# Ledger of designs, part 79: VH-VL binders against q9h9l3

Target 1, 176 residues: q9h9l3
Amino acid sequence: PRKMVAIDCEMVGTGPKGHVSSLARCSIVNYNGDVLYDEYILPPCHIVDYRTRWSGIRKQHMVNATPFKIARGQILKILTGKIVVGHAIHNDFKALQYFHPKSLTRDTSHIPPLNRKADCPENATMSLKHLTKKLLNRDIQVGKSGHSSVEDAQATMELYKLVEVEWEEHLARNPP

## First folded at step 22 (VH-VL)

Design z115
Fold by OpenDDE, last read:
Structure z115 (fold): chain C 176 residues (1-176), chain A 124 residues (1-124), chain B 107 residues (1-107)
Amino acid sequence: as target 1 above (176 residues)
Amino acid sequence: QVQLVESGGGVVQPGRSLRLDCKASGFTFSDYEMHWVRQAPGKGLEWVAVIRYDASSEYYADSVKGRFTISRDNSKNTLFLQMNSLRAEDTAVYYCAKEGYWQSSTFHRYFDYWGQGTLVTVSS
Amino acid sequence: EIVLTQSPATLSLSPGERATLSCRASQSVDDYLAWYQQKPGQAPRLLIYDASNRATGIPARFSGSGSGTDFTLTISSLEPEDFAVYYCQQYDYWPITFGQGTKVEIK
């Protein structure tokens, strides 16, 4: 448990057309759901689309946001050596321009036993919202104010706990 | 600019097989889910299949499950659709489609770019 | 699966007129709704994503609104090139589904 954390990031749109996803918030929680990190992050490039409906990010959040390079250093310090749990976590790592070892990565969007438990197709990539509702009977990402990366990270960790034993055994037999 | 170019369509008899290719360019192919969508002549759009960015999972519409296989080669920026046991109702223009932007925990599976399509005709 | 019902099936209008297209979902799809335009012999073109966001390069006369089960695509003033078939698409649930389409034709 001490070596496990869950991460969730929020991205905004950068680049000429806003199609580039850039890190704008990152939240990390421990096994118990305690917040270890939660910061607004300033992308190195101009923000074209805040994607507020989804990201919850607004212009005001960028006023005192932590510069990307600094935030990245802080986050990597927390993640190094840990089992990192996330939902579609490859996107979070891309946004961080960081790649965590696959053997230490847990993606709740790609755990067939979790889908099975939720009565979903095992090979379908389900949203965090739907899995959380089905398995935890909890509504997340409600409203129009945007996501809470803390809430999402906590939900991700709780989902993983439901299949942790089974999945860890599976990974032991089938290392990535 | 983003481009998707399908190929491999043609006329085949029922029960036969056909493989479609889709060559992608203008974006980081390996960052995105890729999809196949088809359209029967004079009809609407039907989603067919999706493949994860790293090809670690696939999911299919019930109408093609067990007969079609979606795959990809990220080193070649190419998407594939292997179609086996073809039926008359599989006759359609087949489009490869790119998912929209990627975000954490949420999937935005609208299709911002489409290929020109390739026609598959299954007829005896 | 989520059934998307578009109305009307056909909309006959003249250039310069306002077009209002409806898409209703059998259950809530939140804001995971897109609109496409398709002309004969062409692939669909994305117009709106996330219910109300206009895609890059799409003219301002196109707008999307709605949330949950009821969505609307509005063309404020039809241009000759806007006469085509329009599809809505939800991406909140598997399988991904499309509406049956609305044909906007010239009166």
Scores: ipSAE 0.915, ipTM 0.956, lowest interface PAE 0.6, mean pLDDT 96
Fold by ESMFold2, last read:
Structure z115 (fold): chain C 176 residues (1-176), chain A 124 residues (1-124), chain B 107 residues (1-107)
Amino acid sequence: as target 1 above (176 residues)
Amino acid sequence: QVQLVESGGGVVQPGRSLRLDCKASGFTFSDYEMHWVRQAPGKGLEWVAVIRYDASSEYYADSVKGRFTISRDNSKNTLFLQMNSLRAEDTAVYYCAKEGYWQSSTFHRYFDYWGQGTLVTVSS
Amino acid sequence: EIVLTQSPATLSLSPGERATLSCRASQSVDDYLAWYQQKPGQAPRLLIYDASNRATGIPARFSGSGSGTDFTLTISSLEPEDFAVYYCQQYDYWPITFGQGTKVEIK
């Protein structure tokens, strides 16, 4: 069957007043949580706000970062033909300027059985941090120095595994 | 320039219905989750409802659950609030509100832009 | 549900004075806290987001501090236009909640 990967990205603020979100780091892990890709990425436009508290991105990371166009090519080569798991994954694809087939996309922020397992309303968009704490009894995104997209991608894959059998069967019966 | 313009407020008797519209411009509407927030006269702010960027799910405050329906039409950049079975306690100025920037695994659900508000008065 | 308690309810000060407004959460909301200013007949205006970031166009005399459960909005030297009601808002948990406000009024 198709291989499965999890992705997480970190964004910085670009454009007028730093309000546009642009890709500055991407991490991809396999089913076992092994890192397949983890690169800092230089956005094609000026960074106005590093958003370091959340992104973990600092000016020094951009000095030798992979230019966006090159990084995008590397990332899309890894994603092609695979089931891709993420949290609010539409934002990751938007930052990549990319559309992944909906039938091969899994979003842990929008899986009702996962919310139900966490004793959360099925239609509330829960944060990765809160789902991870409730379902895996782990604290992620700890501290004020910014998040690790590797840690977040790994947590996302572990969360998906909790509902994988049920959700894959649901999607097979209800093709998107 | 971001703009949010509410309309549809008015005076209505308890038990009746009213629909509010919010027309958005100056940003990519379909990129953002949108909210309704209300403020009773002389009172503080109360969050009412949110709708996902693609309209695929909605979440409500307990005070309005089962009576109010949030919806959106991304092709018209418009947010809606259908308010049924209105009560005196629903009397408020209703604001539509836009979330801040989007990120991957964190949600920044502060409201960087608000509409001017539309007054709903529920009175016998 | 997260309760945000603002204090004081009313802060009576003169122009030029420092205002210190408190917002306390019933449990940690990390840095997911915003501050708003509201004048009569107007919509709320975002001042501070993510606990300490100043919103676009907000003067440097406004600053936010704190994390977790205890947050402060400071206005270093009050201007006449700063007399208003101020609200805090958390966005770490559903439902989103606001404090009940602190009114900053002229003494």
Scores: ipSAE 0.832, ipTM 0.930, lowest interface PAE 1.1, mean pLDDT 94
Fold by ESMFold2, look of step 22:
Structure z115 (fold): chain C 176 residues (1-176), chain A 124 residues (1-124), chain B 107 residues (1-107)
Amino acid sequence: as target 1 above (176 residues)
Amino acid sequence: QVQLVESGGGVVQPGRSLRLDCKASGFTFSDYEMHWVRQAPGKGLEWVAVIRYDASSEYYADSVKGRFTISRDNSKNTLFLQMNSLRAEDTAVYYCAKEGYWQSSTFHRYFDYWGQGTLVTVSS
Amino acid sequence: EIVLTQSPATLSLSPGERATLSCRASQSVDDYLAWYQQKPGQAPRLLIYDASNRATGIPARFSGSGSGTDFTLTISSLEPEDFAVYYCQQYDYWPITFGQGTKVEIK
C-alpha cells in the first residue's frame, strides 16, 4: 500500500529585491505526524531577505545548514513513490526544483470537499491557519518569531485525513 | 522590470459585454495568482477576482459573480476579464494586479505591481 | 467580509509635518495588511506590506505599524509629493478588502 507523507517548506528571499523564493527549511512527516525530515537548508545564492516573521529563518540557522543540493537529494529520496500532501504544494515543489507526479500529489489548499467542511467557498484558496482553526480547532503559526514547518506539515496531514476517503475516491474516478 | 498593461476598456451600454486583457512581462507569470481590482470614479478600490497560477480555479467578489469570468493564458503571459451583463455600477477603472512573493505556509496577497488601468464606462 | 475603516477621512497638513493615518479592521487580520498611495490619474503604489515592511523604493519617511485590528501608516515629514490618497488592504480573509481611503491634502 502506498504511503503518504506531508511536506512543508519555509522560504527566504533571494535574487533581485528579494523577490525570488528559495528553500531554507523543509519538514516531512508521516501519516501519524512523526517527523521523517526536518532540516535548515542553505540556498545556493545570497539571501536578501530572511522573511523571519513568516519563515522563522535567521542568519544563525544558515551557519550549519545543509547545502541545497545535498538537502534536495535527501528530500527527494523520501518523496519518491509516495503520495505527498501539502498546502499550496506547488510552491514547495518549485522551491525544491522538483515535479512530483500529479496522481501522487494532494494539495489541501485546493480540495473543494475540505473547503465545504469548513463552510468556506469551494474555489477560494484558504490559508492553512484558517482551515486548521475551523476544522481542527487549533491555533498554528502563533506569535511573531516565525512559523514551524513541522507544525504546519502535521496540521496539513490532519486536514487531509478529514477528507481522505472522499478525495481518494474522487481522484480514482477523475484521474488528474 | 515588471510591467502590466491593460487594454479593452471603453464605453458600452448596459447589458452588453467587454473583455479586458492584461499583458504581463518582467516576471514568471505562471508563478503567481493574478487579480483584477477596480475603482469607480471618485470611489475607493474594490477587489474583483483572482485566478490560480495554473488557471484551475477562480474566485470572485459577490458583486460580479455569475457575470464576470477571469481567465489566463500562461503561454502568452496574459490575464483576461470577460465582463458580461454589464451594469452602470460596473463603471470603473479596472486594474490588473500581481501578488507579492510566494511562500508555502502563508499567502501574501498584497499587490506589488499594478497596471495603469483601463476605463470601462457603462451608460445608456 | 472584513471591513477596514480608515481615519481620518481627510488629513489637512503642511509640508514638513508628521502624518498619522489609521486603519481599523472589523476583526483581526494578523499582519496581513498593506498600504497604498494613489495620486490622481495613477494606479495605486504599494508602500507597506505585511503590516510594517517598506516596499522596494519607498522612502524611509514611510513606516507602518500595528497588528491584528489596529494599524498605522506614518509619514514622518511630509514632502510635496506625499499629498495623495492612502488605502489600507487586508489579505487574511476572502474577499480581499480595502479601506475607504484617507486623503492627505495640503493645508
Scores: ipSAE 0.845, ipTM 0.934, lowest interface PAE 1.1, mean pLDDT 94
Fold by ESMFold2, fold request of step 23:
Structure z115 (fold): chain C 176 residues (1-176), chain A 124 residues (1-124), chain B 107 residues (1-107)
Amino acid sequence: as target 1 above (176 residues)
Amino acid sequence: QVQLVESGGGVVQPGRSLRLDCKASGFTFSDYEMHWVRQAPGKGLEWVAVIRYDASSEYYADSVKGRFTISRDNSKNTLFLQMNSLRAEDTAVYYCAKEGYWQSSTFHRYFDYWGQGTLVTVSS
Amino acid sequence: EIVLTQSPATLSLSPGERATLSCRASQSVDDYLAWYQQKPGQAPRLLIYDASNRATGIPARFSGSGSGTDFTLTISSLEPEDFAVYYCQQYDYWPITFGQGTKVEIK
């Protein structure tokens, strides 16, 4: 059976007026929540807005950050052949300039049974913070200093475990 | 230059249907969840509906659930609102709205660009 | 549903004066709050996002502050073009909700 990992990224603002989102941190954890990868990543273009309130990224983190091309290679090596779990995971893949096979992709922001367990509308895209609070009784993304992609990836994996059996069976009957 | 252009508004009787279109340009349309927001004459703003970036999921305000259908065609950069069983209280200017920047761990669902709106009047 | 209560309903001031507009949420919305300006016959215009960030092209006289439940839009010195209706909007919870508006009018 395939190994499963969870991924979360942090983005900074690049491009005109900082409106483009570029990868500046990526964390990957295994099924047990152990960190497999956690690096600050230097975008290939000028950073206009660190978005520190959300990203936790500061100028100092970029001094020794791994260049995007190198980091991408390291990350893709870890993801290849695995089931990858994320929250709004299409954004993580956009930031990586990468498309993981749909059959190996799990998105906790788009799993109706998970929303139902949280007493949330099944079609609403719920935030990681709210699902984690409702289903795991845990506060994440606390404070104003920015988020941790390690914390977020770990929470994402624990959320997926709540519906893993049901959802894997659903996907086997309904291949994407 | 980001542009959103709504069309399809008009005068219609209660119980009838109308479809609104919103043509988008100047940004990667398929990167963003898109919204409809309405404003009754002389009143405040009311969120109506959202559609996921890939059209795989939709969510609605309670006031329109079961009567309105939001959809999109990413190949034509177009957002739609099918409004069925229209009521007098649906009379409003309808705006197409684009979310701000995308992030992975947070959703920034403020609207940095709006269309100029299209008026829907439901009256007998 | 998160209720946003704006105060005052109407603010009558002269050009050059400082305007302070309040938005209170029925529960914490963290920093997921935006402010809009709307003039008659026009679409809303984004002023502030993520509680305190000024949107592109918005003059420095506009500033946003607050977090959680209490938010403030400040216009440091009113210009003639600033007389409009102002709305706050939260985006932490579904459904997305707006405040009822504060009308800033010339005295």
Scores: ipSAE 0.844, ipTM 0.934, lowest interface PAE 1.1, mean pLDDT 94

Design z115
Fold by OpenDDE, look of step 22:
Structure z115 (fold): chain C 176 residues (1-176), chain A 124 residues (1-124), chain B 107 residues (1-107)
Amino acid sequence: as target 1 above (176 residues)
Amino acid sequence: QVQLVESGGGVVQPGRSLRLDCKASGFTFSDYEMHWVRQAPGKGLEWVAVIRYDASSEYYADSVKGRFTISRDNSKNTLFLQMNSLRAEDTAVYYCAKEGYWQSSTFHRYFDYWGQGTLVTVSS
Amino acid sequence: EIVLTQSPATLSLSPGERATLSCRASQSVDDYLAWYQQKPGQAPRLLIYDASNRATGIPARFSGSGSGTDFTLTISSLEPEDFAVYYCQQYDYWPITFGQGTKVEIK
């Protein structure tokens, strides 16, 4: 079986009005929650909105941040060939300007058995925060200082592990 | 320039069906959740339905569940709302609404852009 | 569902005056709250998102504050074009819900 990692990214706002989401931090953890990668990343264009309340990114974090192209190369090297778990992971891949094979992607925001276990509507897209609280009895993304992508990646992996067997069997019967 | 244009509204009798369309432009349609929100005459706003960016999932308000179907065609930048078994209480202006900016694990489901709305009147 | 209660129902003020609108949630929605302005015959217009972020093109006289259960929209000095209905909206819980609205009318 292929190795599994979880990823979570933080985005800042770029472009004329700050509406473009650009990668500013990326965290990758292994199956056990060990951090494999955690770097601040410098977008190729000027940051208009740090979105600090959510991203946790501040100007000081960009001083020694890894340039996007370099970081992208490092991250892709880690992800290649692995099953990648994330929450609303399509956004992470967009920010990375990368698309992982669907057959090797696991999105915890779209796993009906996970929602069912949390006594949530199966077809509703639930936040990582709510699922983590319901299923792991853990509070994440607390406070106003911004999110921790490491914390979020770890929570995502833990959530997936709760339904891994069932979901992998489902995917085997219904390949994407 | 972001633009959402609804169409398909009209007057129908109870029990009948109607389909609304919403044509989107000015943004990458396939990157965002799309929503329907309605407003009865002289009343407030009521969320109706949401569809994921890739149409892989839908979710509905209890008031329309089992009767309405939200769908989308990303190749045509178009959002749809199929309304069946219409009731008088479904009378409203129906708005197409775009999800706000996207992040990783957090969903910002405010609506930064709205269509002009299309009126649906259900009456005998 | 989360119930959002806005107050007052109607706010009568003159141009140049300060307007303070309240939105109270039945339970905490963190900062997942937005404010909209709606004028007769028009679609709602986004004013504030994430409780305190002003939307693009929105004048500086509009500001949002609060978190958890209590939120406030402030218009520092009313302009003639600001007389309208204002709605708050939470997006922390399903289903998405709106307040019943506050009408800001000219005195």
Scores: ipSAE 0.903, ipTM 0.952, lowest interface PAE 0.6, mean pLDDT 96
Fold by ESMFold2, fold request of step 23:
Structure z115 (fold): chain C 176 residues (1-176), chain A 124 residues (1-124), chain B 107 residues (1-107)
Amino acid sequence: as target 1 above (176 residues)
Amino acid sequence: QVQLVESGGGVVQPGRSLRLDCKASGFTFSDYEMHWVRQAPGKGLEWVAVIRYDASSEYYADSVKGRFTISRDNSKNTLFLQMNSLRAEDTAVYYCAKEGYWQSSTFHRYFDYWGQGTLVTVSS
Amino acid sequence: EIVLTQSPATLSLSPGERATLSCRASQSVDDYLAWYQQKPGQAPRLLIYDASNRATGIPARFSGSGSGTDFTLTISSLEPEDFAVYYCQQYDYWPITFGQGTKVEIK
């Protein structure tokens, strides 16, 4: 079986009024939740809105942050050939300017059996916070200082494990 | 400039069908989840439906489940609402709405842009 | 379903006065709260997102505050063009819900 990692990113606002989303942190954990990568990343354009309430990114984090092109290369090396788990993972890939093979992609925001276990509508896109609370009885993203992409990636992997056997069988029968 | 333009509203008898279109421009349509929100005459706002950015999933308010179908064509930058088995209580102005900025682990489902709306009147 | 209760239902004030509009959620919605202005015959206009951030092009007299269950929209000095209905909206839970509105009347 292929190795599996979970990814989570944090974005800051760039462009007019800070409404363009640009990568400023990326965390990758292995199946056991061990951190494989966790770096602050300097976007190639001017940061207008750190979005700190959500991103946890502050100006000091950018002082020695890894330039985007270098960080992207490091991250893609880790992801290549692996099953990558994320929550709304298409946004992480957009921020990385990257397309991972659909057959190797797992999105905990779009797995009907996971929603079913949480007694949520199967077609609703549930937040990571709510799924984690309902299924793992764990509070994540607490406080107003911003989120940790390490915490979020770890929670995402634990959520996937709850449906891993069922969902991997489903995908084997229904190749993307 | 972001623009959303609804069309397809009109007067229709109960039990009949209508399709609403919303043409989008000024942003990357396929990056965003899109919504329909309605407002009955003299009343407040009611969320109706959402469709995932890639059209792979849809979710509906209980009041319209089974009767309405939201869809999108990303190649035409167009959002649709098929309304079947229309009832008097479906009489409303229907707005298409765009979500705010995207993030990875949080969803910012406020509506930063709205169309001007299209009126659907269901009367005998 | 999250119920958003707005108060007062109607606010009648003179130009130049401060308007304070309340939105209370039936349970915490964190900072996932937006405010809209709707003038007669028009679509809603986003004023505030994520509880306290002003949307593009919104005048500085509009501010949002609060978190969790209690939220406030403040118009520091009311202008005649501020005659409208104001709605709050939560987006922490499905289904997305709106408050019933506060009508602001200029005397």
Scores: ipSAE 0.842, ipTM 0.934, lowest interface PAE 1.1, mean pLDDT 94
Fold by OpenDDE, last read:
Structure z115 (fold): chain C 176 residues (1-176), chain A 124 residues (1-124), chain B 107 residues (1-107)
Amino acid sequence: as target 1 above (176 residues)
Amino acid sequence: QVQLVESGGGVVQPGRSLRLDCKASGFTFSDYEMHWVRQAPGKGLEWVAVIRYDASSEYYADSVKGRFTISRDNSKNTLFLQMNSLRAEDTAVYYCAKEGYWQSSTFHRYFDYWGQGTLVTVSS
Amino acid sequence: EIVLTQSPATLSLSPGERATLSCRASQSVDDYLAWYQQKPGQAPRLLIYDASNRATGIPARFSGSGSGTDFTLTISSLEPEDFAVYYCQQYDYWPITFGQGTKVEIK
């Protein structure tokens, strides 16, 4: 547990048409849900679409946001050597332009026992919101103000704890 | 420019097999979830199958589960649909479809780009 | 599965008129709702995503509204090229589902 953290990122739209996803916030929590990192991040490119409905990011959040390069360094320092838990975590790493070893990665959107526990199809990729509601009886991402990456990271960690023992055993027998 | 080009459609008898291909270009294919959607003649749209960006998982509509297999070759930017044990009700235009943008913890599975479709006719 | 019911089945209007299309979900799908246009012999074309976002290249006369269970596609002033079939689609729940479609035809 000392070497396990959960991560969740928020992304905004950049590029000519705003279709490129760029990191705008990152939250990291420890095994107990304590916040280790939570910063707004300034993308290197002009933001075309804040995607506020989903990201919770607004223009005002970018005023004192940490430059991407600096934030990336801070985040990587925290993640290095850790088991990193996330939901659809591939996208988070993509936004971070970072590669974390597969053997140290846990994606709660791709754990069949977790879906089974939630009475969901094992091979279907479920949203964090739906799994959290089904397994923790908690509503996250409520309203239209956008997501909280801290809330999402905490929920992700709690979900993983439900299947941690059996999944770690599975991975030990079947290394990725 | 994003392009999706389906091929492999044709006329087959019930119980036979057919494989569809979809060649993608104009975007980073390996970053996106890909889907198949079909449309029977004169009918509406029906989602068929999805495959993750890295082909690590697949999910199917109940109507095709156990008979169809979706796969992909990211090195060739190609999506596949292997259709076995074909039935008359599988007759449709089959579309390759790209998911929308990617975000953390949520999935935006609308289809921003479609192929032109390929017709599959199952008849005795 | 989520059932999407579109209304009306057919909408007969003249060019220049306002078109209002409805899509009702059997349960809440939040804002995970898209609209498509399809013309005979063509693939569907994305119009609206995330309930109210207009896709790239889509004219301003198209707009989407609503959240939860009730959604609306509005064409403020119909152009001749707008006469087609329109579908709504939800992507909050598996399986992905479409409405049965609304045909907008010339009066």
Scores: ipSAE 0.915, ipTM 0.956, lowest interface PAE 0.6, mean pLDDT 96
Fold by ESMFold2, last read:
Structure z115 (fold): chain C 176 residues (1-176), chain A 124 residues (1-124), chain B 107 residues (1-107)
Amino acid sequence: as target 1 above (176 residues)
Amino acid sequence: QVQLVESGGGVVQPGRSLRLDCKASGFTFSDYEMHWVRQAPGKGLEWVAVIRYDASSEYYADSVKGRFTISRDNSKNTLFLQMNSLRAEDTAVYYCAKEGYWQSSTFHRYFDYWGQGTLVTVSS
Amino acid sequence: EIVLTQSPATLSLSPGERATLSCRASQSVDDYLAWYQQKPGQAPRLLIYDASNRATGIPARFSGSGSGTDFTLTISSLEPEDFAVYYCQQYDYWPITFGQGTKVEIK
């Protein structure tokens, strides 16, 4: 039986005009929501825009942050061989400069049965905030100080559990 | 330098079809969800459709659902809008639009770059 | 559908004056609100994203404020090139919607 984890990342703006998204925090939780990893990560290039309103990342978090190369190694060791759940998870993998096998990837932003359960259009990409409110009756990402990748990863796992049986059966019948 | 160039506009009779193309350059096209937005002459802006970064799903405004199809070819950096069963109300300038930066758990669906638009006129 | 109501419909001012444009949402859109400028025959130009962030290359005289349902675009001292139509746009929930526009014109 394959272990399942949920991941969420926070990005900052780097590169010209801060348009490049670079990893600055990563949180991983297990099936029960226990934190397996939660680190602030120092991008290898200059931060142009902390995007704090969304990322929760501030200058002080970077002072002792784990360098990207080291953090990436730690994170990939945790993810290897596991089913990884995320929301718009392709962005998390891009920030990690990593490709996870599609057969082991679950994206709560792209599961039609989950949208149907929320009485949302099946093909619309719904935000984590709205799905969590509709399906779990919980408010996440509250306030203007930025988001917590721990809270977001935990919410993502709980959302997946709502459709886990149906979606795992679907994927078995329709291998990616 | 980001560029979006629409083409394929023209004059078409009601009930006919037309396809719009949008050629993108200056950014990693496959990283972004892409949109069509239209503006009828002398009127405001109306969102039309969006397509997922990998083309795996699409979502449409009610005004065009069932008649328009958005698609993309990431190998050619091209976005498409197939418009079937055209009506006079579809007369507009059609813009290709790029979303802002990507993040993990939030979607920043403001449009930081727009094409110059292509005019579609539906008249008998 | 989230309706965005802009006011005033037309704002007649002279160069050098302060312009204050309002955008009101029918329900909270948090900070998922953008402002655009559009001149005749041109595509819209992004001014403000995420309620208050100035887009690249936008002069400091443009500022955005507000959250939730009430948003303001301020032009601190109008320049001749600022006479245009301004639109707000929400992106908190589907479908994406725009306000009907505020025309800023020379009095």
Scores: ipSAE 0.823, ipTM 0.929, lowest interface PAE 1.2, mean pLDDT 94

